# Designs tried in a protein design chat: VHH binders against (R)-2-hydroxyglutarate dehydrogenase (hgdH). Part 30

Target 1, 331 residues: (R)-2-hydroxyglutarate dehydrogenase (hgdH), of Acidaminococcus fermentans (d2rju7)
Amino acid sequence: MKVLCYGVRDVELPIFEACNKEFGYDIKCVPDYLNTKETAEMAAGFDAVILRGNCFANKQNLDIYKKLGVKYILTRTAGTDHIDKEYAKELGFPMAFVPRYSPNAIAELAVTQAMMLLRHTAYTTSRTAKKNFKVDAFMFSKEVRNCTVGVVGLGRIGRVAAQIFHGMGATVIGEDVFEIKGIEDYCTQVSLDEVLEKSDIITIHAPYIKENGAVVTRDFLKKMKDGAILVNCARGQLVDTEAVIEAVESGKLGGYGCDVLDGEASVFGKDLEGQKLENPLFEKLVDLYPRVLITPHLGSYTDEAVKNMVEVSYQNLKDLAETGDCPNKIK
Short names: E, the ipSAE of ESMFold2; O, the ipSAE of OpenDDE; V2, 0.75 times the mean of E and O plus 0.25 times the DockQ between their complexes.

## First folded at step 8 (VHH; framework vhh_7xy4_2)

Design r8 (from n2 with I100Y; at its last look DockQ between E and O 0.67; V2 from the best seeds 0.00; counts 0 for: pae E 2.2 > 2)
Fold by OpenDDE, look of step 8:
Structure r8 (fold): chain B 331 residues (1-331), chain A 121 residues (1-121)
Amino acid sequence: as target 1 above (331 residues)
Amino acid sequence: QLQLVESGGGLVQPGGSLRLSCAASGFTFSSYAMAWVRQPHGKGLEYIATISYSGSRTFYSDSVKGRFTISRDNAKNTLYLQMNSLKPEDTAMYYCARTYRTDEGWTYDYKGQGTQVTVSS
């Protein structure tokens, strides 16, 4: 089985190779994303492709895969929005995804961003890096043990985030559409309105459902505590970016940390230093540093997360090839 | 045995209102998010409204937003759908569903037998 793996960074390559020892695929890893006709054509001679976020298996690229004789389409992501699933099915492609990563990878990043904003470490370290060691009023901080942390979405990632904050001494409350059992020791489940009313820090870990739209709206922000911190390491679409910008500018939000952007493919992965960003909202977000902290979708950029993604993807492929089905089949 | 029994459907004129009810039994109703789904004749199932386990959050499809209201009484194990400003395109079989969420959207593990709603002049 020949497998083309897209968007593989150099530091990840050893993991792909190590995991493959158990499967014995003929793998080719490329740094390129599936985002053009040319990158789709790279699949010539391959039986399977392993995609990542911001690889777009759209109709055009799927047609190319079909023409080239690609048989299996895998994504090493929980999200599948980058795949035209209906058309892929129409073309007869078995597909599989990775529903679970290291929840710690994303949760820890969210906590990190929250703490950076809470303790103003981005601000202070950027100054001391320039040899300015003055202490000012902006650097004055609240301790996390004196904070109420609201977790929106109490899935695997949200629960880990809640545990981490609880371990740091914070009062943790959470909201989920579903009743979550077994979390009472570290998180009190409450209504969204209560989360908004009481939280000094809110971190979003909910899935994005297109039909529901953004979770963080102007109304959401209006109900938050003045000066509260918001963190989104889940999906860019969950947040009204313009509303968040306005909230930060007005002081409603004390800070915003994000690892995702709605339309992130236009900027993430690119060195645009010294350039004006095409998306004016992104330009504004950048300009709001250090109140706004952006990481370029690094939630899963960890040794454990990559390993899990790769292993599960390889297993998915094996299952599909041998049985025609797998637990993680995209239906 | 898990049961969901819908009621309240019928014939109504455009612009009219209906209130659907769903009686739940055989499971801890208050622990589950619930949804209303509808299926027009010859078409697929459409999720139109979802409510959290506690009732504190509601979700609506664009097709019904502003016109329909989902609610629940956990003490009575009952789900409701208030439908106002009904349109002919709202004609469908309406189902109460015990719902859960996947990365691909809303789904259900159980739905009732349904109640027919017909909007016609």
Scores: ipSAE 0.529, ipTM 0.827, lowest interface PAE 0.9, mean pLDDT 95
Fold by ESMFold2, look of step 8:
Formats: structure tokens, C-alpha cells, sequence
Structure r8 (fold): chain B 331 residues (1-331), chain A 121 residues (1-121)
């Protein structure tokens, strides 16, 4: 079974090889993403592909895959919107995805951004990088044990974030559209209004459900404590970006951290140093550093998350090839 | 066992109102987000509205915003849908649904008979 794996970074290669020991596939890993006719044609001679979120299995590329004899489409992602699922089904492609991977990877990044904003480390290290070692009043910080941390979304990732902040000594409250049992030792489940009114730090871990719309709206921000910190490492569509920019500019938000942006494909993964960004909201966010921290969708770029994504993808392929089905099949 | 029993449907004129009820049993109703979905004759299911476990947050499809109101009474284990300004296109079988979390978001579980709403002159 020959498998072409797209979007593989050099540091990930050992994980792909190690995971393959129990499967024995003939794998080829390339740094390229599926996004052009040329990259689709790389699959010549391959039975299966493993995609990333920046791969586009659109109608044109799926037609090429069909002509080349590709049989299986796997994606090492939880999101599947980069695949034209209905057309792929019409062409007869079995497909599978990775519904979950290490929740710790994403939760840890959110905690990191929150703590950088709370303790002013981006501000301070930017100054010491220029040999300025003066201590000023902006560096004075509240200890997290004196903070209330609000977690919006108490799924697996949000609960890990709650546990980490609890372990640091914070008072942790959280909100979810479901009642969540078994969290009482580290988190008190409260209403969204109570999260907004009481929290010094809010971290977003809710899914984006189109019917529900954005979570962080102008009304959300209005109800937050003055000077509070907000972090979004979940989905970019959960946040009204213009509203957040205004809130940081006015001082309503003391800081904003994110690993995702609505429309992030225009900037993430690219070296745009010295260039004006096409999206004016992203230009403004960058200009608000160090009160705004942006990481370029790094939440799953860890040893454990990559291992999870690769192992599940290999198992999905095995299941599809042996039985025509798998638990993670995209219907 | 899980049971969802819809009622309150009927025949109404365009512009009229109906209030649907859903009696829930066999699970801890107050722990779940709940939804209404509908199925017009010969068509697939259409999402209508969702309400959080406590009732504090509500969500609506664009087709019903401003006309329908979802609510719940956790003491009575009952979900409601107040439908105002009804249109012929609202004609459908209406189902109460339990919403539950999955790794990728959430999904719906509806096993009831439904209640028919017919909007015609």
C-alpha cells in the first residue's frame, strides 16, 4: 500500500516512520500541500493520501486523484471542510479523519498565552532583547492565584485548561451549553454572565457551531471586567475580530491572545516580514503587540498531537482497506 | 428509557401561532441542551432551534429568527417552541431532539413520533 503524506515537516518525519512500524505502509512524506494540479499529480502511483487542513481536495484535485487511481483519502485533521465531501463520495472515495488528538497540546498553548499576557513577558523580553533592563510599572503583575479564570467550553480541551489553571492556584469557573459532571475538584460550572462578570482571564474552548454564531461578540466584551485578558486557541470564527481590536485599543481588554484567526489562510504559514498584510484587521492585530499575541495555528504542533494524528490515520486506512469501513469514516 | 413526546401541532392559517411541547423522560433533562428540528413532507430534516441545559442561551436558524421562541421548564422536564407569524413553508413534522456532545461538536437524538404542523388557508 503506497501512501503519500502531504504537509509533513522535517521534525515530524521520525514520528511518521515510528508509527508505521506496526502498519508497514510504503510511505512518502512531502512538505507540499495539496493545492494545485501539480501537487495533486504527485499522487501518481499512490494508493492513498493523508491530507492536512491546508490541503484542498476540491473537485479539480479529486478528478485528478480519480484519474491517477488513488483509492483512499485520509486527513490527519479534525476539520474536514477542506474536502469536497459530496463530490468525493460521488467519485467513490472512502474518506476518514482524526476526530480528536491531544487536548493538552491546545490547552497548554492557551495557558501559555494567558500567562504571557498576565505577567507581561512579551513586553518585558522585547525590551531586554534591545538591552533595556529597566523595570517599569507596566511590569507589575497580579499573581494568577489571585485571579479568577473563566473557561468557555468545558469539553476535553477546556477541562484540561481548567485543571492546569487550578493547579497554578487560580479560582476556576467555566461555562458550557451542557451540564458537565465530574469537574467539581477543579472548576465550578456557572452561567456565561457569571464567567464574564467575575473573570480576570477568559479562555475559549468552544466548538464553532454555525447555528450558534460567534461566542465573543461586542456584548460579550462589554460584560467582561475592565482590563481582563482573553485567549482564543479554538476557532477563529468564534471571535468578532474588529470588536476585539476595539476592546484592546480602549483598554477594555488588558490583553488578547490567539492561535487562530478567521481567514487565517491569508497569513499563516507565510513569511510576510516587511509587508503590509492584505487583511486590515490582521494588520491592526499585529500592530497591537505586545497586548495582542498571535501564534500561527500551532495548537497541534507537538510530539503527542502529531503521534495521535498519524496513528489514527494509519489505523483508519487499515480499517478502510480491510473492511470498507472505519469508526472515523467521513460519510 | 429515553422518551420524547411532542404535542401541540395542528392546522393554522398563515400568520397564526402555535405552541409545541415536548415531554421528556428517561434521562436527566436538565443536563442536556435540547433542540427542535422539522421535516417537511418529502424532504430532509431542518434544524430550527437549540437551547442550553439551563435555558440561559438560545440559538435559531435564519428561517425562524424573530418568529419562533425556544424555551424549557426543567422542573417539568418539558421543552417548548412558541411559533408566531406562521407561513406555509413552516408546514412540517416537528421533532424534539436531545443534543449531546461529540468530539467534533454535537449531534441530535430524536426518537419521538413528532407533531404535525400544517399552515394553510
Amino acid sequence: as target 1 above (331 residues)
Amino acid sequence: QLQLVESGGGLVQPGGSLRLSCAASGFTFSSYAMAWVRQPHGKGLEYIATISYSGSRTFYSDSVKGRFTISRDNAKNTLYLQMNSLKPEDTAMYYCARTYRTDEGWTYDYKGQGTQVTVSS
Scores: ipSAE 0.482, ipTM 0.820, lowest interface PAE 2.2, mean pLDDT 92
ESMFold2 (binder alone), look of step 8: mean pLDDT 88; pTM 0.876

## First folded at step 9 (VHH; framework vhh_7xy4_2)

Design t1 (from n2 with F59W R98K; at its last look DockQ between E and O 0.79; V2 from the best seeds 0.68)
Fold by ESMFold2, look of step 9:
Structure t1 (fold): chain B 331 residues (1-331), chain A 121 residues (1-121)
Amino acid sequence: as target 1 above (331 residues)
Amino acid sequence: QLQLVESGGGLVQPGGSLRLSCAASGFTFSSYAMAWVRQPHGKGLEYIATISYSGSRTWYSDSVKGRFTISRDNAKNTLYLQMNSLKPEDTAMYYCAKTIRTDEGWTYDYKGQGTQVTVSS
């Protein structure tokens, strides 16, 4: 079985190799993403592909894969929006994904950004990096044990974030569109309005559902406590970026942290030092550092997350090839 | 054992109103987000509205926003759709739908048999 793996970074190669010992595939890992006709043609001679979120399995690339004789489409992601699922089914491609790989990886990054904003560590360390060791009033901080932390979205990742903040001594409240059982030891499930009214820190862990629209709107921000911190490590479309910029500029938000941006493909993964960004909203967000912290979609870039993504993808391929089905099949 | 039973459909003139009901059984109704969808004759399913488990949040498609209101009574295990200012384009079979969480968000788990709404002069 010949497998082409897209978007593989050098540090990930040993994990791909180690996981393959139990499967024995003929594996080619490339740093390229599936985003052009040329990168789709790389699959010539391969039976299966393993994609990333910045791989675009659109109609054009799926037609190329069909012509080349690719049989299986795997993605080492929980999201599947980068695949034209209906067209892929029409062409007869079995597909599988990785629904859960490490909720801890995402939750930990969100907690990290929140704590950096609460304790002013980006501000402070950027100054000490330039040999300025003076202590000023902006560095004065509220301890997280005196904070209420609001978690919007109480799926697997949101629950881990709630557990971490609870373990740090915070009062934790959360909101979800479903009733979430079994969280009572570390989180009180409340309405969205109560999250907005009471929280010193809000972290977003909701899925993006087109019919529901953005979660963080101008009305959402207006209802937040003055000077509160907001973190989004979920989906960029959940947040009205212009509204957040306005809220930081006015002081309504004391800080904003994110690992995602709506339209992030134009900037993430690129070295744009010294250049103006094409998207003027992204230019403004960068200029608001250190009150705005941006990480470039690093949530799953950890040892445990990559190991799980790769191992599950290999198992998905084995299941599809042997039985025609697997537990993680894309519908 | 899961059942969703829609009622309240019928024939109505343009500009009129109808109230649809959906009786739910066989699951813990108050734990789930619920939706209304419709199917015009010869066309696919169209999203209409969603309501959160407690009823505290609601969402509507652009085609019905301002005219339709989704609500629920968790004590009676009943979902409602109040339809005002009805148009001929609203003619369809209307379905009550239970949603569930998936790893990507949510999806429709069950759909009732539906109730017909016909808007004509």
Scores: ipSAE 0.670, ipTM 0.896, lowest interface PAE 1.2, mean pLDDT 93
Fold by OpenDDE, look of step 9:
Structure t1 (fold): chain B 331 residues (1-331), chain A 121 residues (1-121)
Amino acid sequence: as target 1 above (331 residues)
Amino acid sequence: QLQLVESGGGLVQPGGSLRLSCAASGFTFSSYAMAWVRQPHGKGLEYIATISYSGSRTWYSDSVKGRFTISRDNAKNTLYLQMNSLKPEDTAMYYCAKTIRTDEGWTYDYKGQGTQVTVSS
């Protein structure tokens, strides 16, 4: 079976190849994203495509795939919004996704941002990189073992984050819309209001539900402790960006770390050094460094996460080809 | 074995009020977020309200916000929907739903038989 893999970075290629040893596909990995007619046409002669985020299997591209004789559409993502699923089904494409990959990848990044903000390492290292080794009052920090960490969303990622903070000695409290079992050793489940009231650090690991809107609102922020740190490595839509900016500016938030932005496609993946950002809110966020730390959606950019998503995708394809179904079939 | 049984629906005039109840059985009610959904005649299902497992958090659709209140009694395994200031547009079959969370939003794996709410002068 011939498989075209989109959006494969050079550092990821060895992982794709290594994982394929078990499956024996004829794989072609390209750095290109599915975002044009031309990139869709690259699938000529292939039986399957493996997509990633920002690959758009829209009607146009799906028609091209159909014409070219592509049989299977896979995405190595949990999200599937980039695929016109209904039309794909209409065209008869079996589809599969990757509901889970390394929760550690995202959790560890969230913890890292939190710790950077807590210990002011972004600030200090930026100074020492310029050969300023003076210690100032801004560098004074709390130890995490003396902090209460609030985890909003206690799914797989949130639980790992909670475990990590607990391992570092922090008091960890958490909130989820569902009761989570088996976490009592490292996380106490409480109400959101209690999380807000008690937490020195809050990290968000909740899904974005359109009907529910943002989780981090002005009201949310108002209820937080003065000087508390907020981290969002989940979804940009979960945060009222303007409210967060105001909170940081006023000192209500001591810091904000994020790996996602609402509307991030306009900036992430681009070198805009020396340019003014089109989105004024993003410009303000950037200007708030080192109180605001932005990573460009690196949560899953790890060896383990890539390995997981590739292996699962290859397995999905195998299952679909052999049985017509798989556990991760897009229904 | 899982059951959700709605009750409390009926005919009301515009501006009137109703309180719906849902009796749950066959699962650990207190561990799950619950939702009310409704289906107007000839239309699809609409989520209108969700409540967390403990009842500490609630969410409402814009269409019912400020008028409807979702609540629960975990000791009684019962979900409630207080509907005030009812409008003709609220006419629908109302369902209690056991929700499950996905990475992309809310879904449910079970809903009751429904109770009809009709708002008409």
Scores: ipSAE 0.617, ipTM 0.846, lowest interface PAE 0.7, mean pLDDT 95
ESMFold2 (binder alone), look of step 9: mean pLDDT 87; pTM 0.878

Design t2 (from n2 with R57K F59W; at its last look DockQ between E and O 0.79; V2 from the best seeds 0.00; counts 0 for: pae E 2.7 > 2)
Fold by OpenDDE, look of step 9:
Structure t2 (fold): chain B 331 residues (1-331), chain A 121 residues (1-121)
Amino acid sequence: as target 1 above (331 residues)
Amino acid sequence: QLQLVESGGGLVQPGGSLRLSCAASGFTFSSYAMAWVRQPHGKGLEYIATISYSGSKTWYSDSVKGRFTISRDNAKNTLYLQMNSLKPEDTAMYYCARTIRTDEGWTYDYKGQGTQVTVSS
C-alpha cells in the first residue's frame, strides 16, 4: 500500500520510517500541507493519505482524491475539523483519526511554562544572555512546593499535569465536569470557584466547547488570587485574550503562559521578527514579555507524541484495509 | 441496560412553562455530566444545556440562556430542565443525554427516547 504523509518535518521523518518497519507501507513523506489543489494532486498513485492539522480535506481536495483513486483518509490528529467528514463519507472514504497521543507532551510544556513564570527564568536567562548577571528583586520566587496548583480539566493531559506538579511537591487541586476516579493520591477534585480562590498556578486542560465560549473570562480572572499564574496549552478560544492582557497589565495575573492563541494561524509558523503584528492583541501579548510567555503550538512537537500519532495512524490504516473498520474510525 | 427516560413534554402556549424530567438508570448517574439536547422537526440535534456531575456548574446555549434551567438530583438519578418563557422556536423533541468528554469537546454516548415539546398558540 502506498501512503502519502503530509506536513512531515525533517526531524520527524526518521520516526515515520522507523514506525513503518512494522507495517511495510510504501510511504512518501512530504513537508507540504494539504492546502491547495496542487498539494492534493500529490496523492496521485497513492492508496492512502495521512493528514495533520492545517491540512484541509475540503470538498475540492476530496474530489481530487476521489478522482485519483485514493482509498483511505487518515489524520494523525484528535481533531477532525479540517476534514469535511460528511462529504468524505458521501464519497465513500473510510477515515480514521488519532484520539490520543502523548499526554506528557502537552502536560510537560504546561508545567514548563508555569515554572518559567514562577521562577522568572525567561527574564533571568534573557538578561544573562546579554551578560547581565545582576540579581534583582524581580527574580525573587516562590517554590512550587509552597504553591497550590489548580488544574482545570482532568482528562488525560490534565491528570498528567497534576501528577507532575504533585511530584514536585505542590498541593494540587482540580476541577472537571465529570467525577474523576483514582486521582485522590495526587489531586483533590473541587469546584472551579475553589480552584480560582486557592490556586497560585492554574493550568487549563479543558476542551473548547463553542456553545460555552471562553472559560477564562473577566469573571474567572477576577476570582483568581492576585499575582497568580495562568497557563493555557489547550485551546486559544478558551481564553478571553483581552481580559488576560488587562489582568497581566494590572498585576492581577503574575504571569500568563500559552501555547495557543485564538487566531493563532495568523502568526504561528511565521517569522515575523521586526514586524508589527496585525492583531493588536497579539502585539500586546508579545510586549508583555517576560510576564507573558508564548510558545508557537509546540505541545505535540515531541518524539513520543509523533511516534504515537504515526503508529496509531499506521495501525488505523491496517485495520481499515483488512477489516473495513478500526477503533478510531471517523463515524 | 442503560436507560434514560424523558417526561414532562406537551403542548404549551407561547410564554408558558414546562418542566422536563429524565430518569436515569443502568449507570452511575452521579459521575457523569448530563445534557439536554433538542431536535426540531427537520433539523439536526442542538445542545441546549449541560450540567456537571455534581451540579455545581451549568452551561447553556445562547438560544435558551436566561429562560431554561438545568438541574439534577443525584440521589434520585434524575435530570431536570425547567423551561420558562417558551417560544414557538423551542418546539422540538427534547432528549436527555449522557455526556462524555473528548479532547475536542463534549459529545454524548447515549440519549433517551425523547419527549415532545410543542409551543403554539
Scores: ipSAE 0.351, ipTM 0.749, lowest interface PAE 1.5, mean pLDDT 94
Fold by ESMFold2, look of step 9:
Structure t2 (fold): chain B 331 residues (1-331), chain A 121 residues (1-121)
Amino acid sequence: as target 1 above (331 residues)
Amino acid sequence: QLQLVESGGGLVQPGGSLRLSCAASGFTFSSYAMAWVRQPHGKGLEYIATISYSGSKTWYSDSVKGRFTISRDNAKNTLYLQMNSLKPEDTAMYYCARTIRTDEGWTYDYKGQGTQVTVSS
């Protein structure tokens, strides 16, 4: 079974190789994305491909794959909109995806940002990097064991975040649109109003559902405790960016951390040093450092998340090849 | 054994009102978010409204916002839809649906047989 893997970064190569020990595929990993006729033609002699979100399995590329004898299309992503699913089905391509990879990776980043804001480590280390070792009043911190942490969204990632904060000694409360069973040892499920009223730290782990709109609105922020910390490592559309800027500027938020931005494609992945950002809200967010911390969509850029994406993709291929089906088949 | 039974549909004049009910059985109703969806004749399913497990939060499609109200009574395992200011465009089969979380958001894993709402002069 000869497999072409697109969009593989150098640091990921050992993970692809190690995961393959259990499967024995003939793997070729390339840094290129499937986005041109030429990159589609790279699949000559391969039985299967593993795609990423910047790979476009459009009609042109699917036609090329059909002519080349590619049989299986896999994507190591939760999203599948980069694949023309209807045309791929017409051509007879079985397809599979990776619906989940590492809730720990996302939860850990959210906890890290919250703790950096609580303990003022971005502020402090930026100063010591310039040889300023003076201790000032802004560095004085509340210990997390004296905090209430509110978790908005108690799915897989939110529950891991709750467990981590609980393990650090915090009082943990959470909100979800469903009744969540089995969390009683580390989290009390409460209403959103109670999360807003009681929490010193709020971390967002809700899905973005277009019909529901943003979760963090001006009203949400107004109801939060004065000086509280807010973290969003879920989806950029969950947060009204202008409202957050206003809240940080006024001191309503003591700090804001994020790994996502609504409209992030204009900045994430780019080196824009020395340039004015085209989005003025993003310019303002950057200027609010260190009260605002921005990581550029790093949530799943970890050893375990990549390992899971690769292992599940290899297993999906095995299942498709052996049975014609798999649990993660694209419908 | 899982059952969602809609009722309360009928013929109504434009500008009128109608109240739909959905009786749930065979699952823990109070643990699930619930929704109303509709299917106009010859068209696909259209989202109308969602309500959280406790009833504390509600959401509406733009087409019904301000005119329809979703509610629930967890003691009676019943979901409701109050429909006001009805228009001919609201003519459809109306279904109550159980909502579940997916990796990308949510979906409906079960819907009832529906109740017909017809809005005409």
Scores: ipSAE 0.419, ipTM 0.793, lowest interface PAE 2.7, mean pLDDT 92
ESMFold2 (binder alone), look of step 9: mean pLDDT 88; pTM 0.874

Design t3 (from n2 with R57T F59W; at its last look DockQ between E and O 0.67; V2 from the best seeds 0.00; counts 0 for: pae O 3.0 > 2)
Fold by ESMFold2, look of step 9:
Structure t3 (fold): chain B 331 residues (1-331), chain A 121 residues (1-121)
Amino acid sequence: as target 1 above (331 residues)
Amino acid sequence: QLQLVESGGGLVQPGGSLRLSCAASGFTFSSYAMAWVRQPHGKGLEYIATISYSGSTTWYSDSVKGRFTISRDNAKNTLYLQMNSLKPEDTAMYYCARTIRTDEGWTYDYKGQGTQVTVSS
């Protein structure tokens, strides 16, 4: 079984090879994304492809794959909108995806951003990088064990974040639209209003449901404690960006951390040093450093998350090839 | 057996009000988020509103925001939809639905038989 893997970074190669020990595929990993006729033609002689979110399996590229004899389309992503699923089905391509991977990767990044904001480490280290070792009043910090941490969304990732903060000694409360069983040792489930009223740190781990709109609205922010910290490593659409900017500027938020932005494609993955950003709200967010911390969608860029994505993709291919089905089949 | 039984539908003039009820049985009602959806004749299902397990958080589609109110009484295992300022466009079969969490967000895993709401002059 020959497998072409797109969008593979050099640091990921050992993981692709190690995971393959149980499968024995003939793998080729390329840094290219499926985005042109030329990159689609790279699949000549391959039985299967493993895509990333920046790969575009549109009608033209799927026609090329059919002509080349590609049989299986896998994506090592939770999202599948980059694949024209209906056309791929018409052409007879079995497809599978990776609905979930390491929740620890996302939770740890959220905790990291919260702690950097709480302890002022971005501010302080940016000054020491310029040889300024003077201690000032802005560096004075509350210890997390004296904080209440609110977790909005108590799915797999939110529970890991709650466990980590609990292990650090914080009082942890959380909100979810469902009653969540089995969390009592590390988290008290409360209403959203109680999370807003009591929390020194709020971390967002809710799914984005289009019908529900944003979670972090002007009203949400108004109800938060003065000077509280907010972190969003879930989905960019959960947050009203303009409202957050206003809250940081006024001091209502003491800090904001994120790994996602609504409209992030205009900036993430690009080197824009020295350039004005097209989105003026993103320009304002960058100017608010170090009170605002932005990581460019790094949540899954870890050893364990990549291992999960690759292993599941290899298993999906095995299941499809042996039975015609798999638990993670697309439509 | 899981049951959701809608009631309270009927004929009402434009600008009028109705209150829908949904009696739940066969599951722990107070642990689940609940929703109302509707289906106009000959059309697909349309999302109306969602309420969290405790009733503390609610969401509404743009088409009903400000006019409809979702609520629940967990002691009575009952979901409600208060519909005010009704329009002919609100004419539909109304269903209550149980919501469950999925990897992608949430979905409806059970829907009742529905109650008809007709808004006409």
Scores: ipSAE 0.413, ipTM 0.788, lowest interface PAE 2.9, mean pLDDT 92
Fold by OpenDDE, look of step 9:
Structure t3 (fold): chain B 331 residues (1-331), chain A 121 residues (1-121)
Amino acid sequence: as target 1 above (331 residues)
Amino acid sequence: QLQLVESGGGLVQPGGSLRLSCAASGFTFSSYAMAWVRQPHGKGLEYIATISYSGSTTWYSDSVKGRFTISRDNAKNTLYLQMNSLKPEDTAMYYCARTIRTDEGWTYDYKGQGTQVTVSS
């Protein structure tokens, strides 16, 4: 079976190849994302495609795949918003996704951003890199053990984040739409309002629900403690970007760390140094450094995460090909 | 064995109010987030309101925010939807749904038979 893998970075390629030893696919890994007709046409002669985030299997690209004789569409992501699933089904494509891959990868990044903002390391290291070693009032920080950390969303990633913060000595409270069992030792479940009221740091690990819109709204921000830190390594759509900007500008938020942006495809993966960003909100976010820290969707950019998502994807393909079904089939 | 039974639907004039109820049985009601979903004639299902297992947190779609209130009584295994300032656009079959969270968002594994809400002058 011939498999085309999109968005594969050079450092990831050895992992793709190593994992394939067990499966024996004829794989081609390309750095290109599925985001144009031309990139869709790359699938000529392939039986399956493995997508990632910011690969868009829209109607146009799906039609191309159908025409080319692609049989299977896989995504090595938990999210599937980048796929027109209904149309793909209509065209008869079996599809599979990766519901779980290294919750630590994302959780650790969220914690890192939070700690950078809490201890002002971005600010200080940027100065010392310029050989300014003066200590100023802005560098004064709280210790995390004296903070209350609020975790919104207590799925696998949220729980790991909670565990990490707890391990660092913080008081951890969390909110989830579902009752979560077995977390009482490291996280107290409370209402969202209580999370907002009490938390010095809030990290978001909730799913995005289109019908509900953004979770972080002006109202959300208003209820937070003055000077609190907000971190979003989940979905860009969860945050009202304009509201966050206003909150940071006013001092309501002491800092904002994010690994995702609503509309991130326009900037992530691109070297735009020295250029003005087309999206004025993104321009403002960047200008708010070091109060705002942006990583370009690096949550899953780890050895373990890549290994997991590749292995699961290969297995998904095998299952679909052999049985017509798999545990991670997109239904 | 699992059952969700909606009630309270009917015909109302624009600007009117209705209160929907959903009686749940066959599962531990208090452990699940619940949602109201609606389906207008000829359209797909729409999540309009979700409530956490404890009732402490609620979410609303933009279309109903400020007008509808979701609540629950776990002791009675009942879900409610208070609908105020009803509009013709609110006309739909309304379903009570037991929800599960995925990394992709909300999904339901069970919904009731539905109750019809018609808003018309």
Scores: ipSAE 0.046, ipTM 0.562, lowest interface PAE 3.0, mean pLDDT 93
ESMFold2 (binder alone), look of step 9: mean pLDDT 87; pTM 0.861

